# VH-VL binders against q10319: the designs that were tried, part 2

Target 1, 217 residues: q10319
Amino acid sequence: MAPNTRVSKCQISRPILVGNDAKPLTKEEKEKAPTDHTHTWRIFVEGVDGEDISKWVRKVVFKLHDTYNNPTRTIESPPFEVIETGWGEFDIMVRIFFAPEAHEKALTFYHHLKLHPYGPRMEEMKASGGLVESVQYEEIVFNEPFEYTYKLLSQNPIGDGHGLAVESEPDHPFSQQLEQDEADKLDFAIQEVKKTIEMYKQQVQSLQGQKSSTPVE

## First folded at step 1 (VH-VL)

Design g1 (framework fv_adalimumab_6cr1)
Fold by ESMFold2-Fast, scan of step 1:
Structure g1 (fold): chain C 217 residues (1-217), chain A 122 residues (1-122), chain B 107 residues (1-107)
Amino acid sequence: as target 1 above (217 residues)
Amino acid sequence: EVQLVESGGGLVQPGRSLRLSCAASGFTFDDYAMHWVRQAPGKGLEWVSAISWNSGSIDYADSVEGRFTISRDNAKNSLYLQMNSLRAEDTAVYYCAKRYGSGRYYSPFDYWGQGTLVTVSS
Amino acid sequence: DIQMTQSPSSLSASVGDRVTITCRASQGISNYLAWYQQKPGKAPKLLIYAASTLQSGVPSRFSGSGSGTDFTLTISSLQPEDVATYYCQKYNSAPYTFGQGTKVEIK
């Protein structure tokens, strides 16, 4: 095998979803959680349209608020997520590490945890019992990627992804509502982000530059 | 203004088929799950079927599973209910209903059509 | 298969009275419960969702409470226009089951 070197004059990008969902605690959940906690929430990093990002993402590190036990959470296999309970909104550091063979620096995002209904869909979130979803679309751009990354991404194009299989599990056997809520949140996030990404792609493809990107260097 | 208008109801013999339509306007139809709910004369509300915004998720009440088919045409802002092997107990006013929350959000029904009467009798 | 049971099936009260209708789910449904009002010959109207949130335009005399399995709809001061049948509904997942209904009449 030839030494792993950068591919000159090449740019390849991948969209990802960085976000959280949340809902008020049930009576049963309140009994198990700290007395001041009001919500259960999930922070995640996911591919768009069913893309298995574990092929190029080695691990994701989530840095929670210092009030949490072991606030630095390292997730080395999918799903790249953390589920917790809490009462306050705060910024979560999300750090994405690539395979060592990619020779790329880790990428850091900050996501503001949303627990309460907000924005254009606030009334819908209230109607759903306070289910909240806040998702950021990020485009990771690899400029002159190493051969490993180039080969991996070019041979595995972004999928069509409608009907992405959700892998959520109920917290307990009698909590089917939570399982359905998690599946629905993922499907909705994919729908909304896909529409936004396609809109940006159409605009960017008419220009020589990219409208929205996050360089890995 | 949100409007839902049902059509296609009428008198039909047992064992026959009937197709109901619901024309939607005043909202982004392809962002919302849609439902059919029925009510027999003098009786309560009975949920019949649901279809997600993209037709990827479809559900039926046990009483109609295997006989009724829900479908939608987002380009025409229309919802349909194909009713096969009709029985006397299917006699009811059929309502088209919109889910309050968009996309996959589980939520109640905020808008209903006026209903269309289906009578299954010999 | 979660069953939704309302109590009472019917009631008669005087104008100005406090009216209480209960709804019971056979299994926990969190707060995914809605209340609807249906007047004779009309389509149902959404009154309350998420067990206790009043729909825009609904009079403040209507209120909802409860969580899990036991839910209540209250009309603090019954008015003539409130004569109707009231239905509860679970909406967390299919089936979107309705209660059997409670008919509210004025004496």
Scores: ipSAE 0.000, ipTM 0.455, lowest interface PAE 13.6, mean pLDDT 79

Design g10 (framework fv_adalimumab_6cr1)
Fold by ESMFold2-Fast, scan of step 1:
Structure g10 (fold): chain C 217 residues (1-217), chain A 121 residues (1-121), chain B 107 residues (1-107)
Amino acid sequence: as target 1 above (217 residues)
Amino acid sequence: EVQLVESGGGLVQPGRSLRLSCAASGFTFDDYAMHWVRQAPGKGLEWVSAISWNSGSIDYADSVEGRFTISRDNAKNSLYLQMNSLRAEDTAVYYCAKAQWLVRGYYFDYWGQGTLVTVSS
Amino acid sequence: DIQMTQSPSSLSASVGDRVTITCRASQGISNYLAWYQQKPGKAPKLLIYAASTLQSGVPSRFSGSGSGTDFTLTISSLQPEDVATYYCQKYNSAPYTFGQGTKVEIK
């Protein structure tokens, strides 16, 4: 068995989405939530184009605000998400772990939870009944990866189109009680995020084309 | 508010080509997937082709694959269907449809009035 | 490919009658099912999506139900303006197949 060694002068990156969506609680949801809670929200780590990131991500740990019971949430299988209710915006630590064979340290991201319409899309969010999206496009860069990671990522290229074929709908605790129009607005909002990601993906591809014409060592 | 206006239909001989256009207004065209659906005289609806907002995803019905090409020009708010090697069975009213995304698939919330394509000698 | 079959192919009913149209998928499609209304000489209009969600502006007399393979469109009290052909459509993935249609006429 050959030892797992680093691939010299090699750099591989994988895009991921780290973000949250949120909406105001419905009348029925308010009856089941703590009286001070105003919104239901979801924090997630997802692949671009529905890529099954569980192929190279072992688990994701979300550290919520200390006011939540069991604030450290470890998710060991997809979907890598946490759904909760709340009233305030706060920073969520998102820590991504890789297989031991990758010999890579966990990566830590901080995401500021957004519950209220904001930014350039504020009017759009207000028009949707208060549906909010705050998503970051992140590149996980493996510099001189071990052969394990190199082979794994090479065998599963970006944008292979698989992953969405298997129904991996998030377990939303209040989805059964949501009005269908609100669920549809949330799905529409998610589609808008995917459009933005596809734009960034194309931009990355364009930049990679430029790099190939201007080699960097 | 939302309007879709098809054009380019007409009488065409078998084996020839025809290009359909759909002019969209009243919504942000480049935010939505667009579809072509056809209906032969006296028959039901048949889905023909789909194109995503950025042309990154394109699908065709088996009956037209290899002969028809869907495309869009977001700067002109226009959808197109290039129809090659036309057959008598392609005779139909062709509708332009705006899609809404729900989880993994598209349903059609707005339709154009349609344009008639007749393939006959 | 998944086949969509509607029943009946046509029906005639009186104003005020309860009308039921059935749609069957040859394989499970969850709730990715839409219903469209097409009046003579007009383009189709969306009535229902997600099997049971009524599109904004559609009269409440229309309702949808079902999941998996068997779906139903109901008109609780048929009106003269409801004379049309009704189509179901799967939309979980391409191809976005329609049923053959059910023609509703008034006696």
Scores: ipSAE 0.000, ipTM 0.420, lowest interface PAE 16.5, mean pLDDT 79

Design g12 (framework fv_anetumab)
Fold by ESMFold2-Fast, scan of step 1:
Structure g12 (fold): chain C 217 residues (1-217), chain A 121 residues (1-121), chain B 111 residues (1-111)
Amino acid sequence: as target 1 above (217 residues)
Amino acid sequence: QVELVQSGAEVKKPGESLKISCKGSGYSFTSYWIGWVRQAPGKGLEWMGIIYPGDSDTRYSPSFQGQVTISADKSISTAYLQWSSLKASDTAMYYCARLPMATIRGYFDYWGQGTLVTVSS
Amino acid sequence: DIALTQPASVSGSPGQSITISCTGTSSDVGGYNYVSWYQQHPGKAPKLMIYDVSNRPSGVSNRFSGSKSGNTASLTISGLQAEDEADYYCSSYTSSSTLYVFGGGTKLTVL
């Protein structure tokens, strides 16, 4: 059989964080920024628990407001982030690209840039000198991934080094060669991901964020 | 304010049992991993194991598997490190430290003051 | 599992900058962004200075910065002060059965 075919009856997922942080400009920073700018901010795409997502993410494109010079920012290596100064809140398009060998479509997210304290953590943000954090927990779901993606994600575990793909049906021929210890690793990986998901759900909810997932065919 | 308070110094003889403690305060004890790190006299740091108090999930360094027992009592926000039979080579400073995440990937953000264990005949 | 490699000692004068390296493998420092740095004064517990390669905890001076290139992580201390004199340890998550590894430690002397 041809290498890099789809793994039927298989689903593998990866959590990511899409968000921004921001703070008011210091007196020193204001002297170097445009006169109308009030804040410095960062938009980012990060793995959960510091996972190196560059192993499966090729690049991230951030589309800023048209008032920015070169508003389309392409980041081809980690960290997948853009740091800027500004004065207004707006929607940033975040587009995630995978290796051509994955045969997966790019994913598009929209993040509303937050510069001002808000939500249940508003008093904490004010106490920190106006430090704002707005993060979305997203789950990328690869449905019937190609062998390239399946192998790559299975070789790059989440948690304690036992993070593995979750298969809808373990009877697929590709997965039949897995050993018992690999099944144990899968069970452990599922438990670790559940613990991580619950923690980040709580963090995102406190910031008025939401968990969501985006399936990839 | 997050704080980890460890039990006092111990002086023991080879073959004796020992259980030292680490009490957490200022945070949700059951939501964070607690680790144990050993430092022999004049030596560097080496991790021994970690426990998640919420479900008692415990992981050991291969070097310490079977040598010690790590446990926790979530009703009093206390983690424990225990030896059934001490050896002179167990003489060291023992630190407990917290991971700020629910998963085992991470770093140790708050440390206890340390418990000195001296084992000599 | 072998410990991460750090120089045994490093020295500098007040106001200068110094860098401490921490070299591992693709299964630890090179494979993940889970490198942390700890400061230990004589008779005291370690204190977290840097986490996830380059992040500083609240209360840690911005004179401390972290970076990574390939299998080597670095801690840089700018504007050296007398109180910076201490032992510094790097640590990384590892995909091996050990889970965490520490470097051997570096003694910083401020002359």
Scores: ipSAE 0.000, ipTM 0.417, lowest interface PAE 16.9, mean pLDDT 79

Design g3 (framework fv_anetumab)
Fold by ESMFold2-Fast, scan of step 1:
Structure g3 (fold): chain C 217 residues (1-217), chain A 122 residues (1-122), chain B 111 residues (1-111)
Amino acid sequence: as target 1 above (217 residues)
Amino acid sequence: QVELVQSGAEVKKPGESLKISCKGSGYSFTSYWIGWVRQAPGKGLEWMGIIYPGDSDTRYSPSFQGQVTISADKSISTAYLQWSSLKASDTAMYYCARRGYSYGKPYYFDYWGQGTLVTVSS
Amino acid sequence: DIALTQPASVSGSPGQSITISCTGTSSDVGGYNYVSWYQQHPGKAPKLMIYDVSNRPSGVSNRFSGSKSGNTASLTISGLQAEDEADYYCSSYTSSSTLYVFGGGTKLTVL
């Protein structure tokens, strides 16, 4: 394998969570925050089920509203998050960067900051004293990844099925039957992985209220 | 190519319910917020609320919170604005508009529907 | 009051330049670069003319330009033409209890 070489006919995927939580400022917190601020909020990028994404994510850049001091926040080590106070809802640009050896372009996501109770879980959020959470489930897909990424992700599989690699390259000249058996096993494994991810999505949606309008896209 | 087509004019009596529609085409409907803007006869534009059809996340202007319901059906790329009980003061032109895209902070409306005139009188 | 302040009317002659102001506070126009301008002809839907203070959508004449200084945004129309006669509305993101705020509107008359 050489640097800068792509692995042909290969696709690897990894899920991540992009989201925010927020709560009204306490009396004590209001004394330390700007007078017009009403909430404490956190924007984050996290792995599903607590996966340590720092193994393949180099840094995350959060671009906050231009009214914030140093609105471009670069986080180079986990946790990939920013905690701030504020009073307005706005869109945060979230850019995920990979190691230079991956030779992958940064991915850009946009998350609308939620400070106030909303959606199917609105009554639950109100009952919690205004504790709000808004989380997006995203899939990162690497098509024909460079050797660096392929090796890294293949050697660090996600236990509950996050991430799959599809590649069939035989190295035994008399193994066409064995290769078909291996392909069948891989197809079964991929199907099990997809089902596990789907079940996880349903669990996340149930935590956000049984009234979810879109269980899957 | 991008187009927002709204339902036709409505004439209603106070106390009646009403649901008007806005159908998007020529773009990924679930990827853009749809806003509703009201214009009373001879008056200016008033923002009412906005919905993200991908997850039905909805936000209302404080002036319209509890007065209307905004919803969307992504299977037919259509957003809705609904009243449970109309008032004469609801007489207005209602526009739907797609939220734009700009540096990930699109606080403008780039495409507008033709408008739905709602007249509420006894 | 939440609405942005615009003059009720402005007038100009063909070929002239006119400017429409839109004044807010540090929590909207003065605090952010998210000012947009809309043109509305009688009986028609609004049309986006300017977004993010000074950007023009494809298809909008370069006779239209936007700017901002402090709490005041401005729409300038150069080489004024009869078809420019319309109502113009500014809008801004606001960090108050609502996400968007519109100006009161300005009627442009081309004499």
Scores: ipSAE 0.000, ipTM 0.410, lowest interface PAE 20.8, mean pLDDT 79

Design p1 (framework fv_adalimumab_6cr1)
Fold by ESMFold2-Fast, scan of step 1:
Structure p1 (fold): chain C 217 residues (1-217), chain A 122 residues (1-122), chain B 107 residues (1-107)
Amino acid sequence: as target 1 above (217 residues)
Amino acid sequence: EVQLVESGGGLVQPGRSLRLSCAASGFTFDDYAMHWVRQAPGKGLEWVSAISWNSGSIDYADSVEGRFTISRDNAKNSLYLQMNSLRAEDTAVYYCARDSGYTRGSYYFDYWGQGTLVTVSS
Amino acid sequence: DIQMTQSPSSLSASVGDRVTITCRASQGISNYLAWYQQKPGKAPKLLIYAASTLQSGVPSRFSGSGSGTDFTLTISSLQPEDVATYYCQKYNSAPYTFGQGTKVEIK
């Protein structure tokens, strides 16, 4: 095997989605769930546009509210998700671990579980029968990665060039940024979230049909 | 070496019951979700049931829900399928399969047993 | 329920040929797709998961591609031991439905 050393003055990035979807329990599901539970929900870590992140993510640890049995859930293979039932909204710790060969520290995110329609898309969520999606677009940046990570990600960039190595910023860089550049970054993030929400909406609708034993449409 | 060995198959009359067993060895059984998958003669594969590592999550295909019960005994490294109210359409080779992940799992199967034939005949 | 359709249902090819098998989902399943090989009288064997990730120990002549609804399994150079029925399987949500299978034979 070749020596595994850091690639100096280099950074490489990979986008991920951290989020949840949720829906009200059906009559049949309520009979199988604890009496006070009102919703089925899923917390997940996914690649953008269906990218297989298991190539560089070793495991994901989800820490649920302490009222859940075994609230620390370790998922070591895809899909990196947890499906549960509940009634309350709370913060879920999401900790992403990389292969030991990457020599990278785990990253921690916090996601507020959403069960009820909210935000700018509230009316759309209500119209869907209470199907809720809450997704965060996150960019994982590897600064001076080890060759393991550099080779793995740079050989497999995604469609918009993510995974391509670039020079890292100097310690005292000029931070001039145009308002248009910031708007473009925001628009990109919004578009990626929308794509992923639509994908997950299809998956959740499929699951709802299976659970109810009758197709809705 | 991971091994899964099914037993309990045979000829059974419609409306009766049969219990399948799967003996696991070569891995830590209570770290894995487990599945039953069946295959009717000359037909394709059909997922039947799943059970998480701690029995906290259980799922069934619509075709068997209410009639079949999946269970496990982690102390004995064993998976079971209790099949009640058997129908001719349940005739198949039944495979025990290990989930490639943990908890409710990833629901794709990295190791399979050799299968046990169940024939439901009137 | 999401339907999984494979094409062709069967094919015959020569040793060394490139073989392509297609799997289509009636709804989007992202990359939650696995491929299995089943030889006559034997249990299925996992080849590929997450649409394109090769299972440990599987020969490099096998590869998978696709996302969403359209998926492909490719055998770059068919070998005699590859004679088998190949199944795709969705695992984004229950039921964990298999395609109907594609039978691969040598001419």
Scores: ipSAE 0.000, ipTM 0.417, lowest interface PAE 18.9, mean pLDDT 80

Design p12 (framework fv_anetumab)
Fold by ESMFold2-Fast, scan of step 1:
Structure p12 (fold): chain C 217 residues (1-217), chain A 123 residues (1-123), chain B 111 residues (1-111)
Amino acid sequence: as target 1 above (217 residues)
Amino acid sequence: QVELVQSGAEVKKPGESLKISCKGSGYSFTSYWIGWVRQAPGKGLEWMGIIYPGDSDTRYSPSFQGQVTISADKSISTAYLQWSSLKASDTAMYYCARQGSYTKGSDYYFDYWGQGTLVTVSS
Amino acid sequence: DIALTQPASVSGSPGQSITISCTGTSSDVGGYNYVSWYQQHPGKAPKLMIYDVSNRPSGVSNRFSGSKSGNTASLTISGLQAEDEADYYCSSYTSSSTLYVFGGGTKLTVL
């Protein structure tokens, strides 16, 4: 491929997770939070299956509700997340900026913050003490990327070669291989969500253990 | 040699439409981004947006998103900046400029500039 | 609004050196090595003088040099000549908008 040229008829994609975790504040946590805040929550942008997205993501900007102090939060290094407390559900703007050499415009997502158990997993969330997770699987598609981006992403594939570049051929029929690739990516996303929930549970358990510890004097 | 040649000066009334042009020559037109930069009388440079003529991928400054349309016709190596309805505040010099080459370590700079198109909008 | 801060004017005598500053934030000048400088004579289009902080295009005098420290980039012109009298603009890649931000410009007067 020639330098400073877009790779014609080429697409390369990367799966990411955009979402939030949340849990109710304990009585002790409420003492330190603003009046009427009910939950601790985290908004994040993460790679699937432990991928280090900082290799191709430069920064993430989270725009919170205007009632928050400094509602525009710029995160320039991993982990790309914001942890806050709150009482209401609202839309968070999530804007992803790519490495300078990628020559790609920023992508904007809107994530509706979930604080309360919901959906098909409502009973599981209730059983977890109100631990909530709302995670969206998004596939970032680089259409005819510059050679720099193509090389960077091709040299750093995701497990089983997921996220590798695929040439687009408009006259070819829909393929079974493409369907399987999408299913495999969804499986990875589900596993990453389960990992995130487990990590959050461990963080809660760790914090509870520390609070119950008797100081040694 | 690389050259960008812009269309001539325009005098318009508020509410009129306008399309100005920037013709590239001396290089592969579809291999370089072309940006548009505005300069109001006596003021500084403002980036408006940029287009990659190879696939018409366009990126706009937030200040100009929805106010102008940037397009390109690769068959005649020409980029365009268009207004559906001009305002007096659109009075300015408009420059097109070619984005630099990645092979020089970066392409976040403008290496060649057109001569500018003066747009005057008055009643 | 102008995102990058430049002094409105600077002056020097022939043969002297002057420096023009360009101050931004960690989202532009401080965060990346993609700072460029442009010279504009009255009634003319801008001309690229420096790119990627310190690189000079072919045909630009070696009297022009660029540097950066933290959130501030600098253009230095040594051995000032009358033809250097012009407006100078800095520009940077920015992550706070899609690609570019310019400075307010500095008028250089050669006394």
Scores: ipSAE 0.000, ipTM 0.406, lowest interface PAE 21.6, mean pLDDT 79

Design p13 (framework fv_anetumab)
Fold by ESMFold2-Fast, scan of step 1:
Structure p13 (fold): chain C 217 residues (1-217), chain A 124 residues (1-124), chain B 111 residues (1-111)
Amino acid sequence: as target 1 above (217 residues)
Amino acid sequence: QVELVQSGAEVKKPGESLKISCKGSGYSFTSYWIGWVRQAPGKGLEWMGIIYPGDSDTRYSPSFQGQVTISADKSISTAYLQWSSLKASDTAMYYCARHEYTSRGTPYYYMDVWGQGTLVTVSS
Amino acid sequence: DIALTQPASVSGSPGQSITISCTGTSSDVGGYNYVSWYQQHPGKAPKLMIYDVSNRPSGVSNRFSGSKSGNTASLTISGLQAEDEADYYCSSYTSSSTLYVFGGGTKLTVL
């Protein structure tokens, strides 16, 4: 079998969302959670615009605070998320492993878990009864990707063509066109984040309402 | 109490090997990147590189790539900086520091906790 | 790599305010809100004074403030005190080398 080969002078990228949702525990949830826990929260890695990232992501490893039982959580199938209860904010390591056929090194992200209202949306979060959303847009870039990855991603474009393959050419000095392209990508990402956060928040609320047992810490 | 404690001063000759250490305590050592910073006598700070002890992912400043090796032993919460063959130009104070980050995927944002420094003197 | 540009020295009298500039490019200071400032007294390790342009760590006096305009970040120290005499370094993440860079440092003298 011939080995997979890299596509020279080529770059392809994919947007992902890395973040958390959180809300205060209800009275019923407090009775089932550890005495010192105040919130339920979810950390996740998801595609934008409904993309099934399991096509190119093999697994995601989340490293929680050492006070959690089994703080290293390996998620090998979607949804790539962890739902827990807690009281403190801390940093979560998020390590993304790609499909073996991609022959790409794993990527590490860090997300600071947010449980309390913060930032520009602080007043909005307070008005919602303490519902918190902290989601960051990340772009995964494959430079000279293997043919497997190139074909997989280029045959499944996202949104208005965002994340499609771009031929890598000799670097040029500063360009206003490149800056505008970046601004357009950011605007798209902001719109997708706003839309996706609302969906995720509703899903978390639904899952919390359907909890069948007390979480084991 | 979050703390980084570095090994003591070293006096070496050109061509000798050296490995200095930085021991973390009071926090989850495997959850934070550890960076190394060099300061030549009377000069400014130079960032050398960084390691994530949880999986030994290591990155170097281009100026130090191939000049030094950064490693870590998570079983004893210790990071290392080592030279296979010292030069007189390696004479400097070496600091380790814990890199803190915002809610972003890059570990390079700021250093919140610093070791006390290890003075390395290389003389003929 | 080219370090961020800081004045070599700055001076002020007790009670006055001084500002130290840190100038980079759109690939570091201008492109990101990840500027930090460190204070170093002679013979001591650096101490974080400001992170993410304007945030102060616990234990740092509110006399220290940070800001940014375009490619230039600034550290302002109000109500100067003798203990503020030190070297000050700015730093930033950089996309040009995907690494961390320091400024050349500024010696603050309180006369």
Scores: ipSAE 0.000, ipTM 0.426, lowest interface PAE 16.9, mean pLDDT 79

Design p14 (framework fv_anetumab)
Fold by ESMFold2-Fast, scan of step 1:
Structure p14 (fold): chain C 217 residues (1-217), chain A 125 residues (1-125), chain B 111 residues (1-111)
Amino acid sequence: as target 1 above (217 residues)
Amino acid sequence: QVELVQSGAEVKKPGESLKISCKGSGYSFTSYWIGWVRQAPGKGLEWMGIIYPGDSDTRYSPSFQGQVTISADKSISTAYLQWSSLKASDTAMYYCARLTGYSAHKSPGSYFDYWGQGTLVTVSS
Amino acid sequence: DIALTQPASVSGSPGQSITISCTGTSSDVGGYNYVSWYQQHPGKAPKLMIYDVSNRPSGVSNRFSGSKSGNTASLTISGLQAEDEADYYCSSYTSSSTLYVFGGGTKLTVL
């Protein structure tokens, strides 16, 4: 293995969204799906505010319930998503892989697939005809990243400097400035998640389920 | 000094529930992943899953997903491994271990640096 | 089953050197420099001996060294001592569905 250098005292982060959307099958979709399936759903890994995460994500592996044909789905190019039909809620393993040059371990998330209206937005989801969204904001933080990751992410910053390296100096004279910067970054990320969720509502309505349906012969 | 202290040995019957614990001390408990590793009598080590106590993010080995629940209570620096219904095949020594290495906060570390003393679980009728 | 292949046993005499192999695939040992080795004495918890292929934790004797070539990692113990008699396990990060995988373990006997 070629030598690689860590960037000490540096922390660089990237917000991502891991989640699913879902809707009841239409009459047309129902004819193409297995007889017991009730919903079409999408599991995804996406950048906030349309960031192209394929710049630093090599592939995403989704492990579906064992009842699905080929339950391990490897997605090597964007969009990092799987569209399927089903009737049950279950845990999906979502594993994000980085280039070998990054010298970073794959990240594994477990997302519980939501098909039915739930939570504080339950009435809104019911009013939309059963359109469901379950999206988790995740902050990927690279502590002392290797040069590969540091250069890659620093050359592709997001919005207010989200994803830019920040040195850790707890007692620095500018600690208040760092706290303010982190609060601003969090506010930015929260607003972007809200925008993305609203966009996904429209996207779920457009899902046909045709590509994810099992051919019935 | 970093230390992981596990709960005492358990003797249970098939079908009973069980929750064993692993208390961390001497480090920032919320900053490291905690893993659970199983060792059946006379057999080798097999990892079961890991948890990041800072946000309770959990990752399971495919062999153990759905079989056990891993959780943590950061207010008392304690991780848990739980069974809803024990089987005789669950008889084993269970270790907790701190996972570390150079990597991102959300990326699991590459090695287990500190280990608990183990909790022996015996399940028999 | 054993995900990483280790010999079931290895033996040596005091003062000799022995090597324990750990063979995987390009998705684990061969794909990453994230191999660790653990020593386990009877009735005790495992102890980290080597991490990230070749690094030693503070307090581990320099008689223990690690290396890797292709899909095979190796733990070498030089100047064997009676207290080295134990079970040794390798472990690797894997890009396969299991995240981490252990070897089947090797029983070291000091004759």
Scores: ipSAE 0.000, ipTM 0.419, lowest interface PAE 21.1, mean pLDDT 79

